# VH-VL binders against Riboflavin kinase: the designs that were tried, part 25

Target 1, 134 residues: Riboflavin kinase, of Devosia riboflavina (a0a087m355)
Amino acid sequence: MGIRLSGCVIHGDKRGRKLGFPTANLSIAPGVELPPDGVYSCIVWLPGQTTHHGATASVGNNPTFDDVKERRVEIYIHDFDGTLYGHELNICLLTRLRDMRRFSGLDDLTGQTERDVAQSRAMLAHHALTGLLP
Below, E stands for the ipSAE of ESMFold2; O stands for the ipSAE of OpenDDE; V2 stands for 0.75 times the mean of E and O plus 0.25 times the DockQ between their complexes.

## First folded at step 12 (VH-VL; framework fv_roconkibart)

Design kj01 (from kg06 with heavy chain N52Y; at its last fold request DockQ between E and O 0.56; V2 from the best seeds 0.64)
Fold by OpenDDE, fold request of step 15:
Parts: structure tokens; C-alpha cells; sequence
Structure kj01 (fold): chain C 134 residues (1-134), chain A 119 residues (1-119), chain B 112 residues (1-112)
């Protein structure tokens, strides 16, 4: 069980790439109900593939960016190094890991991202063992 | 060559607002963060915040939160900084600067815009 | 906020002699992946600041090799092996690891 979403990959702030966590920003259609803001364990289907990949997703406004009122979905796809701009991605949000937070700097962001990814991987492994993956 | 050209000097009354422009050329405007700094007469440099032209994302220093606004006109590769509720201690040269390679250093600077706030 | 402290604040130098500027941060500027987010700028009289050194020890494009940056953690140094007349101005260190970015007070280099 999870929350299914679809969106086209658009450009983001690209700071994650410098830290080794390149993310994909998804343009979600207006009117689509998003889950509560936060970071989630996630699975994603790449274009043309029937098998899913593990991912870490964030939902909501990035507190680091002021005056951004639009809620966005951003995903880091684990163990994937390709580019997906312009492609439609299907994702499934599984476990909510934490609330959104403001970061004090680059190292703070990096540290939290590492923790999020590690926790996401652990949740995905748990779901796989218990047969809870879609 | 990379160039950042800012708008001319401004003279404002206390309580007014000022909007400074920064036109970029010689590079892809949307690929680099634009930062804003200021320097009071005879003083050091003070960081105000950044804007990322590709996404429009902004970060403001707490000191200016609620009083400064960064905007863009990507069609003409121009960034804007608006500071409201001006007071005398806002008198300074304001700079736009390109952040190099997303690493927090500023490799190209505008020529600066003097904003004078006086009654 | 990270406090950046430069010393000295005034630096009179004889032409052809070496110069050294210290910059200390109240917190480590070493990122966990190994980069040091300390940068140096020079603001010549009547001009905008210009980048000298980025990420601790890398010279910016066009910067002469007589300029060098060193240091780690919280203690950094900018060195000029042979000061020239064109080196006159105010030097600033800046940290970019923590938000907000913060600058040192500046060091004014003058020729004796």
C-alpha cells in the first residue's frame, strides 16, 4: 500500500548533484491531492520499465527557498545516474520518514540527506521482505 | 565574456522602496545562482541572499527577511533586488554576483549600485 | 552565524616583500565530503570585489601564482609571495558552508 503519483520531470536547484544526490523534480498536475508534507520512502518506475527502483522523496515547500508557495515533489532515485528531464515518472510513496525542515548549511543538508536515504533504503528492504511492495 | 551590469545610483527617503536590476550576459543565465551583497560606506561586505533563475528559488538572510525580495526576468537575463521600508543604515553599495559552479564563491560581480537613504 | 575574523585589519607592505593575511572561522568550514568552503576576495580601490581563491586553495582564473591560499578547519591564510602595486586594496575571506554566508572584516593592504 502506498500513495501513487505521476509527474513530468522538470528542472530543480541542482545543489543536490554537487553532493552526490541528484534529484528529479516532478510537475504534479493541478488538483492532485498530495500527501502531508515530509520526506518519504519511495519507489519509482523509470520510462519503459516494469520494474521499480528505490527512491527518497520530499513533498512540500522547501523551507530553504523562501517565497515558494507551491508544494512540490522531489525524488532522489537510488543507484541511478541517468537524466530524466521531460519524462513522465510514476512513483509510489510508501513510508513517511520525517517533517520538512530548514537547513543551516550545506553540511547540515548533506547529513540529513544521508540519514533520509539510509532510512528510506531500510524501509524499502522491510517492505520487500514483508511483501508490501506494489 | 561574462558581465553583470547593474542599474544606476538611487536616492530614497526613509520608508520608501528601492529596486536594483542586474543584467547578465556572456553565459546561460538560468544555470547559475545569483547572489546579492551590500557594502555600507567604509564598511565590509554583507550577504543578503540568493536566487536560482532556473527555478526561481530564493534564500534570504534573516536580517532582511520580510523586507527584501529577489525577482527575475529570464527573457532578458535580469535579476532584481527590491528592498522596502528603507532606513538610513540601508545606505550602501549593492552588488549582484554570480555564484560559480554551485560552490558558494562569486566569480563575477556587478559594478555595484549606490543606494542613498536620507531625509 | 559563523563569525569570520581576519588579522591584521591593516597591512602596510613594502613593494616586493611578502604578505600574509589570517582568517579564522568560529566553526569548521570543512564539509564532510572533503571540500573547504572558504573563499578569498580582493576589492581594489573604487572597484567591485574580485575572486582570488576559492575552496581554500584554488586560484581563480587570471590570478597570478604569487597568490596562494592555505589552511584547514577554522584557520586559513592568504599569502602573497611578492607584493605588487596592483595588489593594493581590501582583502576579504568568506565562508559558504553555513547559511548565511559571512565575510571577514577585511584587511586593507597598502604600500609603505
Amino acid sequence: as target 1 above (134 residues)
Amino acid sequence: QVQLVQSGAEVKKPGASVKVSCKASGYTFTDYYMNWMRQAPGQGLEWMGWIYPDSGGTTYADKFQGRVTFTLDTSISTAYMELSRLRSDDTAVYYCAREGDYEGYFDYWGQGTLVTVSS
Amino acid sequence: DVVMTQSPLSLPVTLGQPASISCRSSQSLLHRYGKTYLHWYLQKPGQSPQLLIYLGSNRASGVPDRFSGSGSGTDFTLKISRVEAEDVGVYYCMQALQWPYTFGQGTKLEIK
Scores: ipSAE 0.715, ipTM 0.898, lowest interface PAE 0.6, mean pLDDT 94
Fold by ESMFold2, look of step 14:
Structure kj01 (fold): chain C 134 residues (1-134), chain A 119 residues (1-119), chain B 112 residues (1-112)
Amino acid sequence: as target 1 above (134 residues)
Amino acid sequence: QVQLVQSGAEVKKPGASVKVSCKASGYTFTDYYMNWMRQAPGQGLEWMGWIYPDSGGTTYADKFQGRVTFTLDTSISTAYMELSRLRSDDTAVYYCAREGDYEGYFDYWGQGTLVTVSS
Amino acid sequence: DVVMTQSPLSLPVTLGQPASISCRSSQSLLHRYGKTYLHWYLQKPGQSPQLLIYLGSNRASGVPDRFSGSGSGTDFTLKISRVEAEDVGVYYCMQALQWPYTFGQGTKLEIK
């Protein structure tokens, strides 16, 4: 049944939006245990909704600022073109698709993102996710 | 008006560190990647890496990995580049530049900061 | 790293005449979504570089229309239809498809 978590949406790296993969960056509460770094197939419940959307998430370390190093969860919600800034999202991380890796450039990043999303969609098509609630 | 104002020239000895500041004004600091380049006297341009002020995410050119650190003070819209274990071939003008529209082009540049490394 | 090779490295030109600068990359700069990540800069004497052309052919704000960029894949050209005295400086191409971003060696344009 995956790993359930929630967080408040903050802005993420907007290069993804320019490339057609707008992401929601989640600020996860400090006491919450996150799974290993990686890219995951997941589902997301939009604010106030009990039906879910498919999504692709990355879990990874953020660069340190002067004060604190923090890990973040970035979510690309499939087939969603809206803004959720400042809202809480509920997600369920399902299948770990791959480790985080460094990219050689923009085309490498774009190609990998396309593959991740395609793999995420395929995994979601094989799961019985009907009726799951936030 | 968009402006990037860098700190003044520095003279350093080999083995020291230098920290160059780049104060941004006239735009939303957190919406644009900040890139760092350098140019040795009479030579071409060399990209050192970027920092994204919104997330603090960095990418460093491999040549500088382990010697360079990019940091921010978003409260004063300022980016910093620190280069450590300086050697004579680090003598260069160092530039900050704003990346336009996430497309990797640099539409506004700082005035440059000369760092001279000599014994 | 992607190697960017400019030619010529030195370009003496007569005022009012056209000029052409070639830039070649060791790898294609065409992104899978169709954009070409090749940019051109001019560094006038004693100044910071300034953007001339971005994404292969788009003129930056305030750049006169006598400047044009063309090419795709690995071969790119910057053209100046009529050189003026203010065009003196070093021209750089830069690729931004792969990391690290890399510049050509520069082409020094001088009035002869």
Scores: ipSAE 0.634, ipTM 0.858, lowest interface PAE 1.4, mean pLDDT 88
ESMFold2, look of step 12: ipSAE 0.611; ipTM 0.844
ESMFold2 (binder alone), look of step 12: mean pLDDT 94; pTM 0.959
OpenDDE, look of step 12: ipSAE 0.468; ipTM 0.847
ESMFold2, look of step 13: ipSAE 0.579; ipTM 0.843
ESMFold2 (binder alone), look of step 13: mean pLDDT 94; pTM 0.959
OpenDDE, look of step 13: ipSAE 0.637; ipTM 0.882
ESMFold2 (binder alone), look of step 14: mean pLDDT 94; pTM 0.959
OpenDDE, look of step 14: ipSAE 0.530; ipTM 0.867
ESMFold2, fold request of step 15: ipSAE 0.610, 0.538, 0.580; ipTM 0.842, 0.829, 0.833
ESMFold2 (binder alone), fold request of step 15: mean pLDDT 94, 94, 94; pTM 0.957, 0.957, 0.956
OpenDDE, fold request of step 15: ipSAE 0.695, 0.693; ipTM 0.897, 0.897
ESMFold2, look of step 15: ipSAE 0.553; ipTM 0.828
ESMFold2 (binder alone), look of step 15: mean pLDDT 94; pTM 0.959
OpenDDE, look of step 15: ipSAE 0.491; ipTM 0.852

Design kj02 (from kh01 with heavy chain N52Y; at its last look DockQ between E and O 0.74; V2 from the best seeds 0.00; counts 0 for: pae E 2.2 > 2)
Fold by OpenDDE, look of step 12:
Structure kj02 (fold): chain C 134 residues (1-134), chain A 120 residues (1-120), chain B 112 residues (1-112)
Amino acid sequence: as target 1 above (134 residues)
Amino acid sequence: QVQLVQSGAEVKKPGASVKVSCKASGYTFTDYYMNWMRQAPGQGLEWMGWIYPDSGGTTYADKFQGRVTFTLDTSISTAYMELSRLRSDDTAVYYCARDYGDYEGYFDYWGQGTLVTVSS
Amino acid sequence: DVVMTQSPLSLPVTLGQPASISCRSSQSLLHRYGKTYLHWYLQKPGQSPQLLIYLGSNRASGVPDRFSGSGSGTDFTLKISRVEAEDVGVYYCMQALQWPYTFGQGTKLEIK
């Protein structure tokens, strides 16, 4: 259950770092079909680990910041403060939480990100209880 | 020492385009957002948008959407602002300014400004 | 857009006397994490704007301590304890919490 993806962590725009939500940008191989744009609850396997971590993932381009036209996958790994640049990560997108949206300002961005993470955590907890986690 | 040096004054006809450059020095160009503002003669300041040199990401004020384009030449630490379909009310001094950091939103260094005059 | 309103727009001051400029925003500039995204700039005659105060009350590097910023929410004040000749120019407040960033109209400080 869920959508499995794999990609190498590359440098991003560093947005959200100062707000407490540093994300990892995954370079997905060409030809890999991505799920619909949106924010997802996610699990991620760190390098060399068999246990997964909870995460919040975004798929698509950023409507607020016109940096790239191509679709990207970004993940915020919950309760993790390490550096993963250059590492290959395996992830599983679980529940789609919302559409991508344009933000009106810093507070709007921060507030929605907090809600996304909270909802992601709740979904992950639900999946754990119901045995739906891979 | 941080410096932002802009290109010289421009005189344009209505309907034309103008491209202003802003060369940065004294810091790592890709680490800071570059913002653009303008100031009509005798008027206040107006924010136009920003570009992030590390990613090339841009944000434009709605007023300028579709008419302004921010670009970069990172090899020479230079940012560019191009404004098209010029009108007389686009006559202004245009400024580039460095944002101190991500989402800090204050500009600690400014270019000297570039006067763009639009007249028939 | 957030509307920034400064007062007064013209401020004649005697050398050595204090000065005060008010800036009001149409909505709160307090971020949920406690930062206030209100900044002050000074544009001296014939020059580019320069940063004076950032995040409400922090003096920029090289700014004399006679300058101070205060306020919260929607009401902010820039104060100059003793005006000097070099303080002549137009002062702008700017909000950076909402996009687009928006400036006040500017306050022109002149010496009487």
Scores: ipSAE 0.524, ipTM 0.852, lowest interface PAE 0.9, mean pLDDT 93
Fold by ESMFold2, look of step 12:
Structure kj02 (fold): chain C 134 residues (1-134), chain A 120 residues (1-120), chain B 112 residues (1-112)
Amino acid sequence: as target 1 above (134 residues)
Amino acid sequence: QVQLVQSGAEVKKPGASVKVSCKASGYTFTDYYMNWMRQAPGQGLEWMGWIYPDSGGTTYADKFQGRVTFTLDTSISTAYMELSRLRSDDTAVYYCARDYGDYEGYFDYWGQGTLVTVSS
Amino acid sequence: DVVMTQSPLSLPVTLGQPASISCRSSQSLLHRYGKTYLHWYLQKPGQSPQLLIYLGSNRASGVPDRFSGSGSGTDFTLKISRVEAEDVGVYYCMQALQWPYTFGQGTKLEIK
């Protein structure tokens, strides 16, 4: 039901760390079809693991930042604070939570991020996702 | 030692463009947002926007949207601000400043300023 | 845009005496995680601005302890306990919670 993606973790911007939601930026191969831009509830598999973690992903440009030409996949892995730079992640995008939008400032961005993560956690709690493989 | 060195003063006619450079040294250029401000003679400070050198992402204050462009040359740790369709009221000192807190507006180091004079 | 209003705009002070500068914002500068995004800068004559106080009350590196910042929400104060000759210049408050960042009009501190 979900949309499967994979890619290597590259450096990302620092916005998530400032907000308490450090993100992994996923390098997606050119030509891979991405789903519509938006914020998604998703699950991820860490390198070498067959069990998954809940996550919240942003697909597309960050509309707060002007002139970004490449679509991005940025992932906040729930309850995870390690680093995965240079490692391959497998993800499955499950539910599209909202469109991308512009923000009026730091407080607006923080508040929306909190709501996105809360909604993502709620959607994941409604699913029986045990046994899914990367 | 952190240092931001800007290009020299410019005199321009109305309708022209100007490009001011800001060369950074003493820190990892791609780790910090670079901001641009201006100050007309005898007047206060005005924020123009920022660029994040790691991604190249920009934000422009609405007043300057469509006339200002921020660019980078990361190989020489240099940020650029280009302002087009200059008017006499664009006469100002232009500053670059590093945001130590990233996009928190904590400008801990400023360039020396670049006077741009626009006159007919 | 958030409007920042400073008072006074001109502040003549006798050496050795205290000084106080008020800054008011049209919106609260308190971020939901508890930081107050209000900074103070000093621009000495002929120089670039320099950071004086950040996040409401924190003194930047090298700033003498005679400078202090206070306030939260929409009302902020910069105080100098004993003005010295080197303190002359224009003081600016700036908000950094909302985009665009905005500055107050400046307060020119002069020695009487």
Scores: ipSAE 0.436, ipTM 0.787, lowest interface PAE 2.2, mean pLDDT 86
ESMFold2 (binder alone), look of step 12: mean pLDDT 93; pTM 0.949

Design kj03 (from kg06 with light chain L55E G56V A60F; at its last look DockQ between E and O 0.62; V2 from the best seeds 0.53)
Fold by ESMFold2, look of step 12:
Structure kj03 (fold): chain C 134 residues (1-134), chain A 119 residues (1-119), chain B 112 residues (1-112)
Amino acid sequence: as target 1 above (134 residues)
Amino acid sequence: QVQLVQSGAEVKKPGASVKVSCKASGYTFTDYYMNWMRQAPGQGLEWMGWINPDSGGTTYADKFQGRVTFTLDTSISTAYMELSRLRSDDTAVYYCAREGDYEGYFDYWGQGTLVTVSS
Amino acid sequence: DVVMTQSPLSLPVTLGQPASISCRSSQSLLHRYGKTYLHWYLQKPGQSPQLLIYEVSNRFSGVPDRFSGSGSGTDFTLKISRVEAEDVGVYYCMQALQWPYTFGQGTKLEIK
């Protein structure tokens, strides 16, 4: 079920923090195959934990960015306010919510992010995820 | 102390390319977007785009799409702007500027690099 | 693109007198979380632009309190309560809500 990934948390994007959705950027090992670009509902296991947290992940380029040298995974962990810089996270991508798209500005980006997180939370509340382990 | 130091003035012929450097010091280079602007002689300021030095992601104003490339060397805290297929109306002073913590304003600017394109 | 319109474009002032610069945007600069993305810069003769006011009314570090900004929505004003010789230069407003970021045409402040 879902697509399992792991990666090391590198510095978060300042744009996400200023929009009220602080994200962890995951450095994915070269050669690891990523799923199609898009926004996903997902779950994450914090270091040393066997219980999971809900999250919203972005795989690939933000549509506002016209040229990107490397693919990325950005993840907003629901109800988590800390930072995990330098730690390894295990995640499972579940439902693809939408394609990546370009934004006309900061307000457009913020509104879409709010809708994505709301949709992710709704999908996760509906999904039977008890007993899943890293 | 935050400082942005740009490369020196350049003279180019139409059809050539130019690469301007912007060396940052006094802060964590990967924590702030780097923006590029230009100012033609006697004219106002024009935004060209940004680069996120953490992810390498870029956004270019449509006017420059296909002709401009922003790159980085994070080992020396340096951003680069390369503009290709130069034409006479690309003559301008080019600036790098750091985007501040409240996002969307430029709190520190480079000294500017004059690029002259003459036929 | 959001069009930013400044007036006047040329502003001769007498030392010690007040000055006022208008900036209007073609659409609201209010972000849904309550910030307004309107900023002011001063470019002194022969220098790079420098940040003066961010988010309508906040003075950047080291900016004298004779500078103030105000406005909302689409209409904004920069005021200098008592113009000093060091205030000479070109003033730009800029919006940063929509992409591309856009600047006003500039207002050249000169001592008469």
Scores: ipSAE 0.507, ipTM 0.815, lowest interface PAE 1.9, mean pLDDT 87
Fold by OpenDDE, look of step 12:
Formats: C-alpha cells, structure tokens, sequence
Structure kj03 (fold): chain C 134 residues (1-134), chain A 119 residues (1-119), chain B 112 residues (1-112)
C-alpha cells in the first residue's frame, strides 16, 4: 500500500535535532521516482532489524531553507536517538499528511513539526489496527 | 582559538559581482552554520542569510534572494558569499560569523570585508 | 519581519556610572520550549561586532560581570553596572526566533 524507498543516510540540515526532532537524510538513487512533495507518515527498518519503527518523513526540496536543488527524503524516526550515518535504510511512506510549506521561524517550525509527528503517530496506529502495516 | 579570516577589500562597478571568502579555523567547520551580515557605512547590521557547511543548505534573507549565493569549500574550511548585480547601496562591510550551536547567536566574527560599489 | 527597537540611540555616560539600554521587539521572542532568542552584541570602534550576551542573560566567554541582561517576551534590557573606557562602542540587540534575523538600530555608548 505504501511507497517503499531505500537510501543511505547522509548528513542533513541538523535543524530538527536542535528542535528535538533529529532527521536522517536519505540519499535516494538517481532515477527512483519519488512521491509528491509533502510530509508523510512512515515506517522504517533499522539496520539488522526485521521490525519496523514509526517515523515522519518529508519529501521534496525545502521551501523554507532552500537546502537542496533536487528533491530529497528526510525522516524523523520516532522514539529513536541513535545515529545512522552511512547505513542503508528501507522506508515505507504511508499517508501523506500535508504539503510542504514555508515557516517564519523556529517556533512556527517547531509547532508544525509537533503536529506532523502527532498526526503521523495517529496514522500509524490506525494502520496497525487495520492490518495495513507490513 | 576559533578564527574567521575574510578576504580583502573590493572595489566594484555597478552591475558587477563580488565574491568574499571566509576561512574558518580552530573548530570543526561542518558543525556550525555560517552566517553573513553586512553593515553600510555609519549604519547598523543587516542579516543576509546562512549556509550549513555540513549539508550545503542555504537560507537567504528575502532582500537578497536571487542576488546572493553562499558556497563552500569544505576542504579548506572556507565559506564564500557572492553578491551580483551590485548597486551603490551595496557598499558595506560584509561579515561572516559562526552561529553558535544553531542558537541564533554569533559567537565568532570575521574581521569584515569592505566592498565599495561606485561608478 | 520582527522589528527591534533600541533606546536610547545615543548614550553618553560618565566613567564609573551605570548604563542601561532598552530593546523591544515587535513580537515575543519566547520559543514554546522556553528559550528566548534575544542576543546582545558590542561593536567597538573600528572592530567587528562581538557577542556580549546570549539568550537574554547569559554572558559570553570573557565578558565582564559588570554586563548583565534581563527581560522577557518583548522587553529586554542590557545593563552595565560601572562603565569603563573599553565599553565604548555600539550595542546591538538581535532576535533570532523569526527569520530573517533582525537587529536593533544600535546604541552608541560614549564617554562624557
């Protein structure tokens, strides 16, 4: 049901970490078709693990920070504080939560991120109950 | 001993471009955002934007969007600011400054680079 | 943009006397997680700006304890308990909660 992607974790913008939402940037192979820009509920498989973790993913370029020229995938793994640089991650994008948007500052960014994560968690819980999670 | 050393003064004609360098030392270059400010003669400070040396991500103040470009040479811990389509009111001292731990304060500054734009 | 307003813009002070600079922001600088993104800089004559106070009241390394910062929300104050000759320069407040970062007009402290 979801969109499966794989990518190597590379260094990101580190903004999320400062706000309590450290993200991992995934280097997606050229030619891989990405879904529409936006924020998604997501599940991720950590290296060597068969069980998935919940996550919140963003797809696209960053309209607020102009970080990248090409579209990228960033994920915040819920309830995880480890580092994954250089590791290959498999993810599955499930529900698109919202469009990408510009932010006016740290407070605006923080607030929306909290809402995104909360909504992502809710969607993941829903998928779990309906048996839609892999 | 954190140091930011900028390139020398520049004199440019209107319509030209200027590229200022900022070489960092005494710390891990990729761990801190580099910000750029300018100060017109006898005026206050104006924030231009930042670059993340780790990712290359940039944020520009709207006033300079489309006219300023931040770049990096991480191999020599150097950040660059290029301002194009120069006007006389671009005459200013340009500063690079390290942002301390993304907390919004600039704990170390370059010595400044005077850019004079005159016909 | 967040407008930062300093007062006074010119501050003549007698050596050894206290000084006070006000900074007001057009919006609250309090982040929802409790940090207030208001910082103070000093630019001495012919020099680059230097960090003086960060996050309202924290003195940066090497800053004498005669400097203190206070305030909350939209109203902030920088105080110098006993002004010294080396304190001459232009003081700037800056907000970093909203983008773009914005500075006050600057307060020029001079010795009478």
Amino acid sequence: as target 1 above (134 residues)
Amino acid sequence: QVQLVQSGAEVKKPGASVKVSCKASGYTFTDYYMNWMRQAPGQGLEWMGWINPDSGGTTYADKFQGRVTFTLDTSISTAYMELSRLRSDDTAVYYCAREGDYEGYFDYWGQGTLVTVSS
Amino acid sequence: DVVMTQSPLSLPVTLGQPASISCRSSQSLLHRYGKTYLHWYLQKPGQSPQLLIYEVSNRFSGVPDRFSGSGSGTDFTLKISRVEAEDVGVYYCMQALQWPYTFGQGTKLEIK
Scores: ipSAE 0.481, ipTM 0.843, lowest interface PAE 0.9, mean pLDDT 93
ESMFold2 (binder alone), look of step 12: mean pLDDT 94; pTM 0.954

Design kj04 (from kh01 with heavy chain D99E Y100G G101Y; at its last look DockQ between E and O 0.63; V2 from the best seeds 0.53)
Fold by ESMFold2, look of step 12:
Structure kj04 (fold): chain C 134 residues (1-134), chain A 120 residues (1-120), chain B 112 residues (1-112)
Amino acid sequence: as target 1 above (134 residues)
Amino acid sequence: QVQLVQSGAEVKKPGASVKVSCKASGYTFTDYYMNWMRQAPGQGLEWMGWINPDSGGTTYADKFQGRVTFTLDTSISTAYMELSRLRSDDTAVYYCAREGYDYEGYFDYWGQGTLVTVSS
Amino acid sequence: DVVMTQSPLSLPVTLGQPASISCRSSQSLLHRYGKTYLHWYLQKPGQSPQLLIYLGSNRASGVPDRFSGSGSGTDFTLKISRVEAEDVGVYYCMQALQWPYTFGQGTKLEIK
């Protein structure tokens, strides 16, 4: 079940918050192989907790905004407004929802993000994920 | 007091490259996208693209794709625009301008402009 | 690309009189969360552009209240209630909803 990753939150990113999808960026250890680029439904364990929360993750670079060499993992924790800077998160990527793509503008980006989150929530609502541990 | 100070005017021959600098002061450099525009003599403004100083990520308008490169040196709060394979119709004033993280897309501070003249 | 069309392109105005500049976009500039991504700039002679109005109707810092922006969707207006000599220059609208960002062709305001 899924692809397990962990990493330290390296930034409280204010940009996604203004669009209603605040995110955590994970610093993944250099020796860890990242899964294929894409947008995933996932679950996350907050620090010190054994219960999981739903999330939507992107793996790789945003081809509209970023042409950087290093691939990244960015997590939208559903219904979470805080910051976890400096804390370790454990995540499990479940379903790959789509490839990364370029966007034509801000409304396109917002609409796709809404659809991704809705699809992630729907998938997670129908899974028997109770009792999973980090 | 926010300020963007650009490098001085350049005269180039067709086929050469030019690199324009834009030094920022008075704000946290990595909090704002840096945009580049140009304005041919007697004409309007044209957006060339942006660089995200936080990630280093860039977007270029299709017209300039393959000829323009945006870079930065965050240690001195400076952005750079390099345009290669210059043509006579690249003669323009080139501007840097900052844009906020909030994706609202307005440019509240502009550099003074750098005239690049491309002539035989 | 979103085409931005300004009218008029040349605007001679008597000092102290009102002025109005129209800007039309080839598609709506209204974001699904309700903001309108239309901005106005003034480029005075020999100067860099300066922000006047952002998000349709908000005055930038230090911009006099004789400047106002209005409109939504595809039709926008910049008004100057009483033109002063310092208002001379070229006015540009710009859309920032779609990428690439695009500017209108400019409206040259001059005192007649």
Scores: ipSAE 0.543, ipTM 0.821, lowest interface PAE 1.6, mean pLDDT 87
Fold by OpenDDE, look of step 12:
Structure kj04 (fold): chain C 134 residues (1-134), chain A 120 residues (1-120), chain B 112 residues (1-112)
Amino acid sequence: as target 1 above (134 residues)
Amino acid sequence: QVQLVQSGAEVKKPGASVKVSCKASGYTFTDYYMNWMRQAPGQGLEWMGWINPDSGGTTYADKFQGRVTFTLDTSISTAYMELSRLRSDDTAVYYCAREGYDYEGYFDYWGQGTLVTVSS
Amino acid sequence: DVVMTQSPLSLPVTLGQPASISCRSSQSLLHRYGKTYLHWYLQKPGQSPQLLIYLGSNRASGVPDRFSGSGSGTDFTLKISRVEAEDVGVYYCMQALQWPYTFGQGTKLEIK
C-alpha cells in the first residue's frame, strides 16, 4: 500500500548530481493530492518496463534552497543513471522517512542523503519480504 | 570565450531598489549556477547567493533574505539581481560570477562588476 | 557561518622573492568524499576577482605554476614561488563547503 503518483520528468534543481544522487523532478498535475512533505521510500516504473525500481523521493518545498514555491516531487532512482527528461513516470510512495529540513552545507546534505537512501533501501527490502510491494 | 557582462553603474536614493543585469555568453547558460557577490569600497568580498538558471531555484544569504531577488531571462542568457530597500551601506560593486562546476563552489568567470551607489 | 581568517592582511614582497599567505577556517573544509572546498582568488587593482586555485590545490586555467595551494582541514596556504609585478593585488580565500560561502578578509600583496 502506498500513494501512487504520475508525472513527466522535468528539469529541476539537480541538487544531488554532484553528490552522486541525481534526482528527477516530476511535474504532477494540478489538483493531485500529495502526501505530507517529507522524504519517502519509493518505487518507480521506468518507461516501457513492468518491473519497478527502488527510489528515494522528496515531497514538498526545499527549505534549504528556498527556491520552490510549489510543492514538488523529486525522486532519486537507486542504481540508475539514465536520462528520463520528458518521460512520464509512475511512482508509488511507500514509507515516510523524515520531515524536510534545512542543511548547513554540502557535507550535511550529503550525509543526510546517504542516510535517506540507506533507510529507503531498508524499507523497500522490508516491503519486499512482507509482500507489500505492488 | 565565456563572458559575463553586467549593466552599468547605478545611483540610488535610500529606500529605492536597484536591479543589476548579468548577460552570459560563450557557454550554455542553464548549465551553471550564477552567483552574486558584492564588495563595499575598500572592503572584502561578500557572497549574496546563487540562482540555478535551469530551474530558477535560488539560495540567498541570510543577510539579504527578503531584500534580494534573483531572476532570469533565459531567452537572452541574462541573470538579474534586485536589491530593495537600499541603504547607504549597500554601496558596493556587485558581481555576478559563474560557478564552475556544480557544488564545487568556485567561480571561474566573473562579470566586470556594477557599482551601486546609495546616497541621499 | 564559517569564519575565514587570512594572514597576513598586508604582504609587501620584493620582486623575485617568494610569498606565502595563510588561510584558516573555523571548521574543516574537507568533504566526506575527499574534496577540500577551499578556493583562492586574486583581485588585481581595478579588476574583478579571478580564480587562482580551486579545491585546495588545483590551479585554474591560465594560472602560472608559480602559484600553488596546499593545506588540509582548517589550515591552508597559497604560495608564490617568485613574485612578479603582475601578482600585485588582493588575494582571497573562500570556503564553499558550508552555506553561506564565506571569504577571508583578503591579503594585499604589494611590491616593496
Scores: ipSAE 0.459, ipTM 0.830, lowest interface PAE 0.9, mean pLDDT 92
ESMFold2 (binder alone), look of step 12: mean pLDDT 93; pTM 0.955

